# Designs tried in a protein design chat: VHH binders against c4kar8. Part 345

Target 1, 263 residues: c4kar8
Amino acid sequence: MAELSTPSPASPAPLDGGRGDELEKFTLRGARQILQLLQDLITHRGLITAHTGGGHSFMTAVLKVDEERGRVVLDPSPDPQANRRALAAPRLTCVTQLDGIRIQFPLVGLGEGQDKGRPALFAPLPAEMLRLQRREFYRLQVPLAHELSCLLKAEDLARKPVEVSARVIDIGAGGVAVVVPTGAAEFVIGGTLPACRLALPDGEPIELDLEVRNLNRQTQRNGTEQLRVGLRFAALPRAADTRIQRYIFKTERALNAKARGGL
Key: E = the ipSAE of ESMFold2; O = the ipSAE of OpenDDE; V2 = 0.75 times the mean of E and O plus 0.25 times the DockQ between their complexes.

## First folded at step 19 (VHH)

Design nf7 (framework vhh_7n9e_1; at its last look DockQ between E and O 0.73; V2 from the best seeds 0.69)
Fold by OpenDDE, look of step 19:
Structure nf7 (fold): chain B 263 residues (1-263), chain A 124 residues (1-124)
Amino acid sequence: as target 1 above (263 residues)
Amino acid sequence: DVQLVESGGGLVQAGGSLRLSCAASGFTFSSYAMYWGRQAPGKGREWVSGITSSGGSTAYASSVKGRFTISRDNAKNTLYLQMNNLKPEDTALYYCAREWPSFDEYLSEYFQHWGQGTQVTVSS
């Protein structure tokens, strides 16, 4: 009676070699570590951008970790279409931030159901989570109270020059992410937006060139669809860089102080 | 279903020109930015060019800037890439895409809609 050795599930193809090695240093694969990180996300009520592919994403959160069943429970989108896309996607890429550290993890095998009588999305626990502990990847989530804005010089659908005031949702040393109303302007990945103006609280707007790095149609929790635009600083004067860094540092300190109960 | 069909590739001598076409179907072509990418043998996917939905703005990789021109005909649901002054290093499988993964190195896995590609070979 020859014991048919069940073929060990094929290890996912190694991410391409060179960049892969650096990422491995930041990849968590331990079950306990993964569980802890997911629990931390729950505790901090971390908002997660779930990418479904095709340039679409929605905001979600980890609601629960079910260790017994080996699954994570996510908050569904208020947009039924977003949920359909999520369920149809072979993989969700979840992106979030905890304590300024970018966290990314894949979810495969998404299903829908109910948790305690409420609609929920379910997925098996991620096999790995990426925790990018590099300064270069740090993005400060801009507090709503700061109302940072970026005046984007772009073109509309009629190819007319338009200026769009976009809310800055996160900022780092290398760029900003902004939200614009759908249809306000046209963007193309790799495109340059010249002579934009970033408004910081500490003085006059900073004029800078921006490069479009990513585009995501995002459904917010309120059901509103917006375009999230990731922008890189194409040419940043040293003085501007200093101001941005100062802002980030000051804001982080304030946020941390508040979190410690000091404000 | 989204369909993208590339054509116009072939063998060309260095300094020559080619015009690639991408026929799009299964979606509202005029509502999407479109992109060209390429993959050389043994190399990863490379972004080549992008164009807004209206065609009003274009972007190019530094390696092809000044040589390649992206354009589109929304009435024909067709994307084009005029390639001039071709170089051996331009040898690749060229494909069009409706979405391009974020240049964020970590989101590269979400490229879902590209065609089968058209082979461009530039001989020295």
Scores: ipSAE 0.763, ipTM 0.919, lowest interface PAE 0.5, mean pLDDT 87
Fold by ESMFold2, look of step 19:
Structure nf7 (fold): chain B 263 residues (1-263), chain A 124 residues (1-124)
Amino acid sequence: as target 1 above (263 residues)
Amino acid sequence: DVQLVESGGGLVQAGGSLRLSCAASGFTFSSYAMYWGRQAPGKGREWVSGITSSGGSTAYASSVKGRFTISRDNAKNTLYLQMNNLKPEDTALYYCAREWPSFDEYLSEYFQHWGQGTQVTVSS
């Protein structure tokens, strides 16, 4: 195999979610099930968000699964700091979505090396994977062409009011995730952003209050760091809820039609 | 070499007050949002409060809102939690953090910046 650092021995570990016992019915522990799911992620070229802790994550992908050696090979970040954080983390929590189903799995014992002469990250296969098949976990990945945005009313580092037009990267029934340039505004998990405006293609922007549910500095595939803000909708009027659901439905249909007609 | 040191806990009667402190070192304190969390006996970890890096915005769990006040002094690299009208349900080990895991109950992240905590015990 190519030059790589020898990873420390990995031990199996269950996923640490807040509802551990409820998650058991979504947990895959069979080696064949895990290998098949990882292979499906490779085949569909799924992008994976790898959470490294310390309020950081980076985008990656599974490049291959080595069944004989019992390891997975991941695409490293072009940002060396993201790779250093990943290698220093005792665990990566990988999150992705496949066919509308949220997939989550831990990787422990991450090491660096080379694959076919190019840098790569290696880890033992996970001992378990979550396949969270519930509608509340679904997030539509917003196509870049839609240029969906959300106007956030927040404060800058000097405590001055600022309006930030944030790109919406995913949307579901209960909220959106947006990205903003690092330093554009301050956020805190649990905070409320009143009077934000979500711009959908179908009409006037939707006025809504948003709650910050997650916050991390995310390194993109091109190495650019941006602040990813996960936002929950406050109580929505029925009309706003309907417009959001309609957008999701129409976009899903368009994406599915493209996939069928394309190949 | 990040270090967080909590202090100010103790035994207090219901209805009383305590002020917790968290001394931070090994990082640029003023560049981070900061959080208080707690863990009661036999229960999981609970988010209590957060504050932006500048101190301009704060957030609180519904169970403590109106009773607890988070604040920070960036010149002293210190985070505070003023706890008023304490209840027996507030009994827990309290700790500060430089980050907080997502409220996504299914996402588990590595925590790097926890101190040892300070015990708060509220008697009836």
Scores: ipSAE 0.585, ipTM 0.860, lowest interface PAE 1.6, mean pLDDT 84
ESMFold2 (binder alone), look of step 19: mean pLDDT 81; pTM 0.815

Design nf8 (framework vhh_7n9e_1; at its last look DockQ between E and O 0.54; V2 from the best seeds 0.63)
Fold by ESMFold2, look of step 19:
Structure nf8 (fold): chain B 263 residues (1-263), chain A 124 residues (1-124)
Amino acid sequence: as target 1 above (263 residues)
Amino acid sequence: DVQLVESGGGLVQAGGSLRLSCAASGFTFSSYAMYWGRQAPGKGREWVSGITSSGGSTAYASSVKGRFTISRDNAKNTLYLQMNNLKPEDTALYYCAREWPSFDEYLQEYFQHWGQGTQVTVSS
């Protein structure tokens, strides 16, 4: 043919807004509320997962809020590719937890620059923040010393069965999040992992089926990439649910006791 | 760059079958899990099916289990969706995607690598 049409560059499509109505009651839009919440994240040195799209994220933190210029300052990744993805993304979705409450906020217009002579990322203040204060969103951050693990029965890249011992990073009534080395196994969102084994301190591991709900190639603060896998409990037996709830409540009590000292 | 091109849609009578294809280029197809999604008129995008990068494991939305089959041919860089026993509620724009960000997190993320779609219309 003498001439072929050139397609226009495609913009990323927005995600399904199916949860938007239920989230409105948790949405903060007041400028003072937003500034205070960002300052609280700074004060508590909150570690933030910044989602850049395409199944990628990196760990960051809010370094400061510049109220005069109306912007937030973020810590860049030591991995240049993570920073490039963040700068190319039309939207950075930030997720963290403060006092057991999930905090989410979008940043648009991310740019790079310097803060006090060090590389930094900048964005306008978010116009909204979600403070997801619902019991079913609660996720206990598992203390590293507990060495909680979940044995996943999955497949490697050659379709061969593998067992992966994955560290549990958080646990709630409905599931766990785990971390595995990138490339240790294959996962697909919506997939089921039968006969996995969740190791709790109080007895034999729990055998349960898990459903993959989230997959995220996450760049850690040191630049190392790991795969974060969000897993839902499928068909959880009542005895297993009781053990999980007991672990969560006991661990919460112990962590709260440490926060108030030895009293 | 990444390109995903769907084909095989059309008008079909209820109870009929269609086979969708998604031709992939601009990336190492065999290194990625792949997904089918659909968007019905006036609705948001709906996850339909997913398949691991090797093709060893598959997953389906409950509304299509037993009727739809996802598959891939990594030598041809092609993803497929065999749709049997089609119903009017399956009418939608069907697209393939290289990622699906999340089911359960209250996140709104952009798809970065998805196709333009192929229309499936199921009549009574």
Scores: ipSAE 0.572, ipTM 0.854, lowest interface PAE 1.6, mean pLDDT 84
Fold by OpenDDE, look of step 19:
Structure nf8 (fold): chain B 263 residues (1-263), chain A 124 residues (1-124)
Amino acid sequence: as target 1 above (263 residues)
Amino acid sequence: DVQLVESGGGLVQAGGSLRLSCAASGFTFSSYAMYWGRQAPGKGREWVSGITSSGGSTAYASSVKGRFTISRDNAKNTLYLQMNNLKPEDTALYYCAREWPSFDEYLQEYFQHWGQGTQVTVSS
């Protein structure tokens, strides 16, 4: 009776060798580098999107780096459910931006506790941090004062056409991330939203087709749940691309000037 | 606990058809978009199709567009994939999923809610 060895769960397929090599160039594994980058996030009060899996995320921040204990302290979500998801997740994927550079790092072994009498999340220091210093991956966080919006043409839960005005939270050469009220429309990853309108401050809205690339139910710091939709520009006219690039450049300059105390 | 159980796979000749089913339990099925993915031998998981929670909108990979049809029955908590004009390159383990990792090349989320898959083999 040959014991049919239950095939060991297939190890996640190695990242396509080419993509892996490119990412390796941007991966920090040095303890000092990691600590410095985390400290920089603290100093700049960088908001972090913590992905817990299952299409859920919450906003957090690094509050402290405890070098002695080899751990990072995070701000918990105001939503207890988000915290439960985080604690139950085998891995927390943290995504943020510093100086226009996307930063991504995994946290494993998340626990809850108190830091100085306040609720906090704790995790061992990340073994690696990804710092994407590529222009093509740059996402400008849209200042709240700019009030960029994107009119999405979608369907509601009743399968009726609906137009949803979504706030743009970040923009890059390849697309936008928007937030919509939960239940305002239905989305599916890989879906196309035709003839949407991106409103920039410098003129008439840009008509464009958008492809849904990611969906995240996000709990905000105020406790409100929103749907974050990552959208790729499916078809962007050259003139529109130029306008978007100009906006990004202008905004970045302004933000940098402000950061330097010039505004 | 979220459970997804795929069925309907098998051996089929090129040009043939199969209908896959995914039985969902442990969550409010009608509140979630659902997805099909596949994994060919020696390859990574590939997105195949998606459908909104209501079933009003669908999406397809270019490789299967016009041949595959995703549908759902929310009353039965079941997701379907009708596969027509099957090709040898469609040979894969097909998975049902409640969530799909971001197409963002840099966001590697752990897949938490995938079924065990159903094998589809298309012979020449």
Scores: ipSAE 0.756, ipTM 0.920, lowest interface PAE 0.5, mean pLDDT 87
ESMFold2 (binder alone), look of step 19: mean pLDDT 81; pTM 0.812

Design nf9 (framework vhh_7n9e_1; at its last look DockQ between E and O 0.58; V2 from the best seeds 0.00; counts 0 for: pae E 2.2 > 2)
Fold by OpenDDE, look of step 20:
Structure nf9 (fold): chain B 263 residues (1-263), chain A 124 residues (1-124)
Amino acid sequence: as target 1 above (263 residues)
Amino acid sequence: DVQLVESGGGLVQAGGSLRLSCAASGFTFSSYAMYWGRQAPGKGREWVSGITSSGGSTAYASSVKGRFTISRDNAKNTLYLQMNNLKPEDTALYYCAREWPSFDEYIAEYFQHWGQGTQVTVSS
């Protein structure tokens, strides 16, 4: 009776099979490089989206790197359920951005404990960190003061058309990430949202079609849950592209100037 | 525990049709969007189709658009994929999924809720 070894569900290969090789050049595996990058995240107080699986994530930050013990200390969620999910997950996928560069890294072996008398999450140092330097992966974190929004045309749970004003949290050449209240509308990955309106500060809203690329239920630091929706520009007119690029460039420049103490 | 059990696969001639089913348990099926994916021999998993929790909206990969139809029966906790005009290139192990990795983010590995799959083989 040959035990048919159920093939371990192969990790879904990136949709573009060719992209795996390209990612290697952006992958840091050196211990020193990893430590430095983690330290930079601490220094910049970078917010990290920690994905726990099942479409769930929470906001965290690297609080400390313990080189002696070979571990990283994370800020736990204010939501106990999010922490439970994190601890139960075989892998935590952390996503953040530093200086316009997307950073992604896995954490395995997550545990809970105390750091200086405060609850904390602990994990061994990541074995690798992905640092995506390509422009196509760049996403500008939209300043809260800009109040960038996107009017989404979607359907609610009753299949009724709804318009949802969603706050844009990041924007790139290829799309936007927005946050919506949980239950405000239904989304499906791969779905198209037609005739949406992206509101930029510099003029009239841009009408465009959006494709849903990712969905994450995110627990905020205040304990509230929201839906983060990653959207791709399905059809972007050239004029709109130019406006978006201009906005990104202008905003980035302003942020950099501020960071340098110029504003 | 989340369980997804695919069925309905088999051998079919080119131009033929199959209907796949996915029985879901261990979670509130009607509260989740659901997806079909497939994995051809020697290739990675690819997205095939998705449907909203209510079934009001559907999405399809370009390769299957117009040929495949995703549907769901929330009362039966079952997801379906009607496949028409099947082609040899549709040969794959078909999976039902409650989550799908981001297309834009390389966050593929934390999605764990897949079924065992059902084999679809399309002969020339």
Scores: ipSAE 0.765, ipTM 0.916, lowest interface PAE 0.5, mean pLDDT 86
Fold by ESMFold2, look of step 19:
Structure nf9 (fold): chain B 263 residues (1-263), chain A 124 residues (1-124)
Amino acid sequence: as target 1 above (263 residues)
Amino acid sequence: DVQLVESGGGLVQAGGSLRLSCAASGFTFSSYAMYWGRQAPGKGREWVSGITSSGGSTAYASSVKGRFTISRDNAKNTLYLQMNNLKPEDTALYYCAREWPSFDEYIAEYFQHWGQGTQVTVSS
């Protein structure tokens, strides 16, 4: 296995932002806590979104923690371009969920090599990790079988109106995340999409206004690139809110029952 | 290779106007949504405005809506911010960016901007 080749950073990647004091209570800094959390991610086979900058991200996973060398081992993308962006990025911002709790951690000094004869990405262990235990971060991962979709009223590259049927990948009390083919429509963070339609399994689609909150060209585990659009409910009638909450509750119960061998 | 060069900042009286420019190179400018952000002394990054790659749609922070106008000229690879009715609260280092972190995150995601920014100082 090849040794990781990395520059020496002046300090570990910070988790800072405009709200650093608020985040301190969620910040893990102990080496044992960090190792245990990383091991939990490995055990649950959690999918991780790795943000590489420039509006790009790719899906990965922590394959192992190498305690002897003080590093984490990540699954590379089948898309060489995604790997090149990751290796060129000054830092990688990793985001995932464990037991409904949002986990975030930065990696710096990412390198490429092999692990047991297979390509892998390597980075030093993070000096800190966030474990954000807040209800506002909860998002139900929508089962593929539900084929939940949201019809977006947007514009194409020629500034012409277009309706795009976007697959919903997660849903929470305040919004949804969807994926669309790259180039199907134009979006900008902060933009609004009026009169979109969310199709739930029961009843007529819900008409709602949406605001773009995040936007990434995301490379999936199979190497295909889609545009991931995070959308907030900008104007949500009470009846629509009730239907969304009921869908989330019903689906959670069904998934929990299936996990215990029930319906 | 990606380079963004901001210009047009300066000292201006409250109520005045400035026009910022961002010259882009090293990438296909017309394929990217673009953003203006600002950072006041001792403050975190603040999203100011965004525009789609074609220029067909724009968005603004509530603090600047109605006073600032984002635009782009894809033939010249240039992004603009027209700032009118400036207030002392607008004093900041202004920069353009090809991406913006999620609005919904409590922690900073990686944020990349390629230039030094241009200082805007609004005196009362």
Scores: ipSAE 0.644, ipTM 0.881, lowest interface PAE 1.2, mean pLDDT 84
ESMFold2 (binder alone), look of step 19: mean pLDDT 81; pTM 0.810
OpenDDE, look of step 19: ipSAE 0.755; ipTM 0.915
ESMFold2, look of step 20: ipSAE 0.484; ipTM 0.821
ESMFold2 (binder alone), look of step 20: mean pLDDT 81; pTM 0.812

Design pf1 (framework vhh_7pa5_2; at its last look DockQ between E and O 0.14; V2 from the best seeds 0.00; counts 0 for: pae E 3.4 > 2, framework grips, unsure alone 64.7 < 65, placed apart)
Fold by ESMFold2, look of step 19:
Structure pf1 (fold): chain B 263 residues (1-263), chain A 125 residues (1-125)
Amino acid sequence: as target 1 above (263 residues)
Amino acid sequence: QVQLVESGGGMVQPGGSLRLSCAASGFTFSSYAMSWVRRAPGKGPEWVSTISGSGGDTSYADSVKGRFTISRDNAKNTLYLQMNSLKPEDTALYYCAKENEYWGDDIYDIPFDYWGQGTQVTVSS
C-alpha cells in the first residue's frame, strides 16, 4: 500500500472557495468570541500561516491582543521581503489549528511598528473569525467492509411506496451519501424521507428522517447505472448524533493507523 | 496526551556543532512526519526541516541545507537535528512539530497539530 505523502512546508489553503455559504454557520462575528479565540491562540502559541496573496505566505504568531486600542499584534517574518509583501497586501489571511479546530481570519489595515522595543506587525481586530470544528464538517469515506447501509422509505417512479436498501458511501455529522440502482425509487431535491433506518456496525439501526439535498446519476464500469443521493439528517436526536460521531471517530482512527502503520 | 520535549540546546561559538533531540509520546511516532521549526529573536517562526514517518524522505530549508541533518529513531520515539557549521543567524528557539493527524483531508491541509516548548540555541562569540 502506498505511503502517505509527507507534509510540505506549503501554506494551508484558505477556505473561501466553493464552500462559502456552508461556512457561514461556523463564522464568529461577536467581539467577545473573537477576543477569546485570539487569546486561545496566544495561550497555545499557535503557529499561523499568513497569506499575503499571489501564492506568498509566511509563518507568524499572535503576540498579544491590545484590547484598549482594538488591535492584534503579530510576529514579523524573519524574511524582510515577506514583511514588505504583508504591508502592501490589501488583506492578510491567517490560517491555523487548535485541537482539531481550524481557525481562519482576515486582517486588514496591517501596519508596522514596535512592541516593547521589538519589531511587530499590527492590525485592527478581525471583523470575523472562522472556527470550524472538524467533526461538524468532515465526511468519512465508508470502508466497503463495513457494509454500511440505509433503509430508505421512498416512492417508485409510479409514486407508490417502496423501501430501498442503499449503500452508504460517505457519512458526516450532517448527513450521508448513498447509492441506489437507477429507477429503484424517485427522489426529489428538497423532499423528506421519514423514518429511514441507518445501520451502523456493532449497534442497532438508527431511525431518522432524511432530506434529499443532491442527486447525481452515474454509469459504472460494468455498465450499471446508479444514483448517488446526498441526504441531510433532519431533527437528529442527540443519542443518534453521538453514535454517528463515535462511528466516524473510531473508523477514521483505525484507517489512519492502518495507513500509517502498514496494514 | 501528545507530548514533544526538545533538548540539546545551548551556547556555541560560530562554526560549532549541536545535536538537538525531541522526545515524543502519546501517539504512534513512526506513523507521522516530524519537523523542526525555529524562531529567532524578534522574528516569527521559520520552517527548518522535515522527515517522513519511515525516515526515508527528508527536506530542508535552503538556509540550512548541507549544514543540518534531520534523523529519527523510531524505536526510541526520538527525533534529532544535527547542526553543523553553526552561524550567528542560526540563533533561535527550536521546536519539534508533529504532522497533523488529518493531513491530506479535503479541508484540513494544515501541516502541524502539536509542537513542543522549544530548546534555545545561541551562536555567539
Scores: ipSAE 0.332, ipTM 0.728, lowest interface PAE 3.4, mean pLDDT 83
Fold by OpenDDE, look of step 19:
Structure pf1 (fold): chain B 263 residues (1-263), chain A 125 residues (1-125)
Amino acid sequence: as target 1 above (263 residues)
Amino acid sequence: QVQLVESGGGMVQPGGSLRLSCAASGFTFSSYAMSWVRRAPGKGPEWVSTISGSGGDTSYADSVKGRFTISRDNAKNTLYLQMNSLKPEDTALYYCAKENEYWGDDIYDIPFDYWGQGTQVTVSS
């Protein structure tokens, strides 16, 4: 009678595949801790961004923790398409912040239904929750010597398509900040700039969609007005993400070496 | 510590008006874009409007465009939402939210890093 070794349930894929070891100390796996944190999110009416993959996300919130059934209840998106994507996704990555602490947790096995007669999304309780007390992720200030640029596909005041070459002033895994001349284009916060091109030093420009997240008009000391535009990567291919990350790491190392007197 | 405190919510009849306020503290208010987000029963959070740090740029969801006006007083560290021609579908908890300055720390970004407890708006006959 060969004891069929029930395959040990595959350990849930680490929240962040590459930095798994470093994040372990910030990962909660205790059932009580997870429940408490979810309850805290309810209490504080936490706005959660649920990432469905492919650069898509929607805002949600925890409505209820059902301990008896071992499930979390979420608000559905007001966008039916977002809900469809969520339900089709093998995994949701939920991200939020509470009291300045970043919280991230995966949800697997999402379903739709009703809670008290209202539409809701349901998922089993997360097996783990990441609670980051320190900002481990930062935007890299782009050295002037690198001269990173982003070709923005935008519109002018007349809604005529225009291309604007913008200097990248900082870059992170999720986006860039750029500087453009005032009046070069019209930007709308929340608007998407499709098919933009980010130029990195290591090869061909990366084509990507950008979402305008912030606009800041700055008057320089010389009296020239510039527009700083905060842009989020709306959709970033994996290969592009890898290149961006590589650039950031490489540059950061170089800057640190220089700061230490090594260059 | 960053604090956002919403006020001005209440009950109003269809076609009525309300003005929401959000008092901000704990950060350089003028340096950040601010947004209003609402959460209606049975509907997840919905973006309503955003205003740039300087106040020079504004955007609105299609559902509120032409009816709502976002503004800010940076000297008072206060965000406003003027809501006119209110409809029953505008019934929601309205949050003041601070836009996240740093995007790109992770592939899993959040658009807002801080928000208030919200103020309830109820539009009912």
Scores: ipSAE 0.779, ipTM 0.911, lowest interface PAE 0.6, mean pLDDT 86
ESMFold2 (binder alone), look of step 19: mean pLDDT 79; pTM 0.785

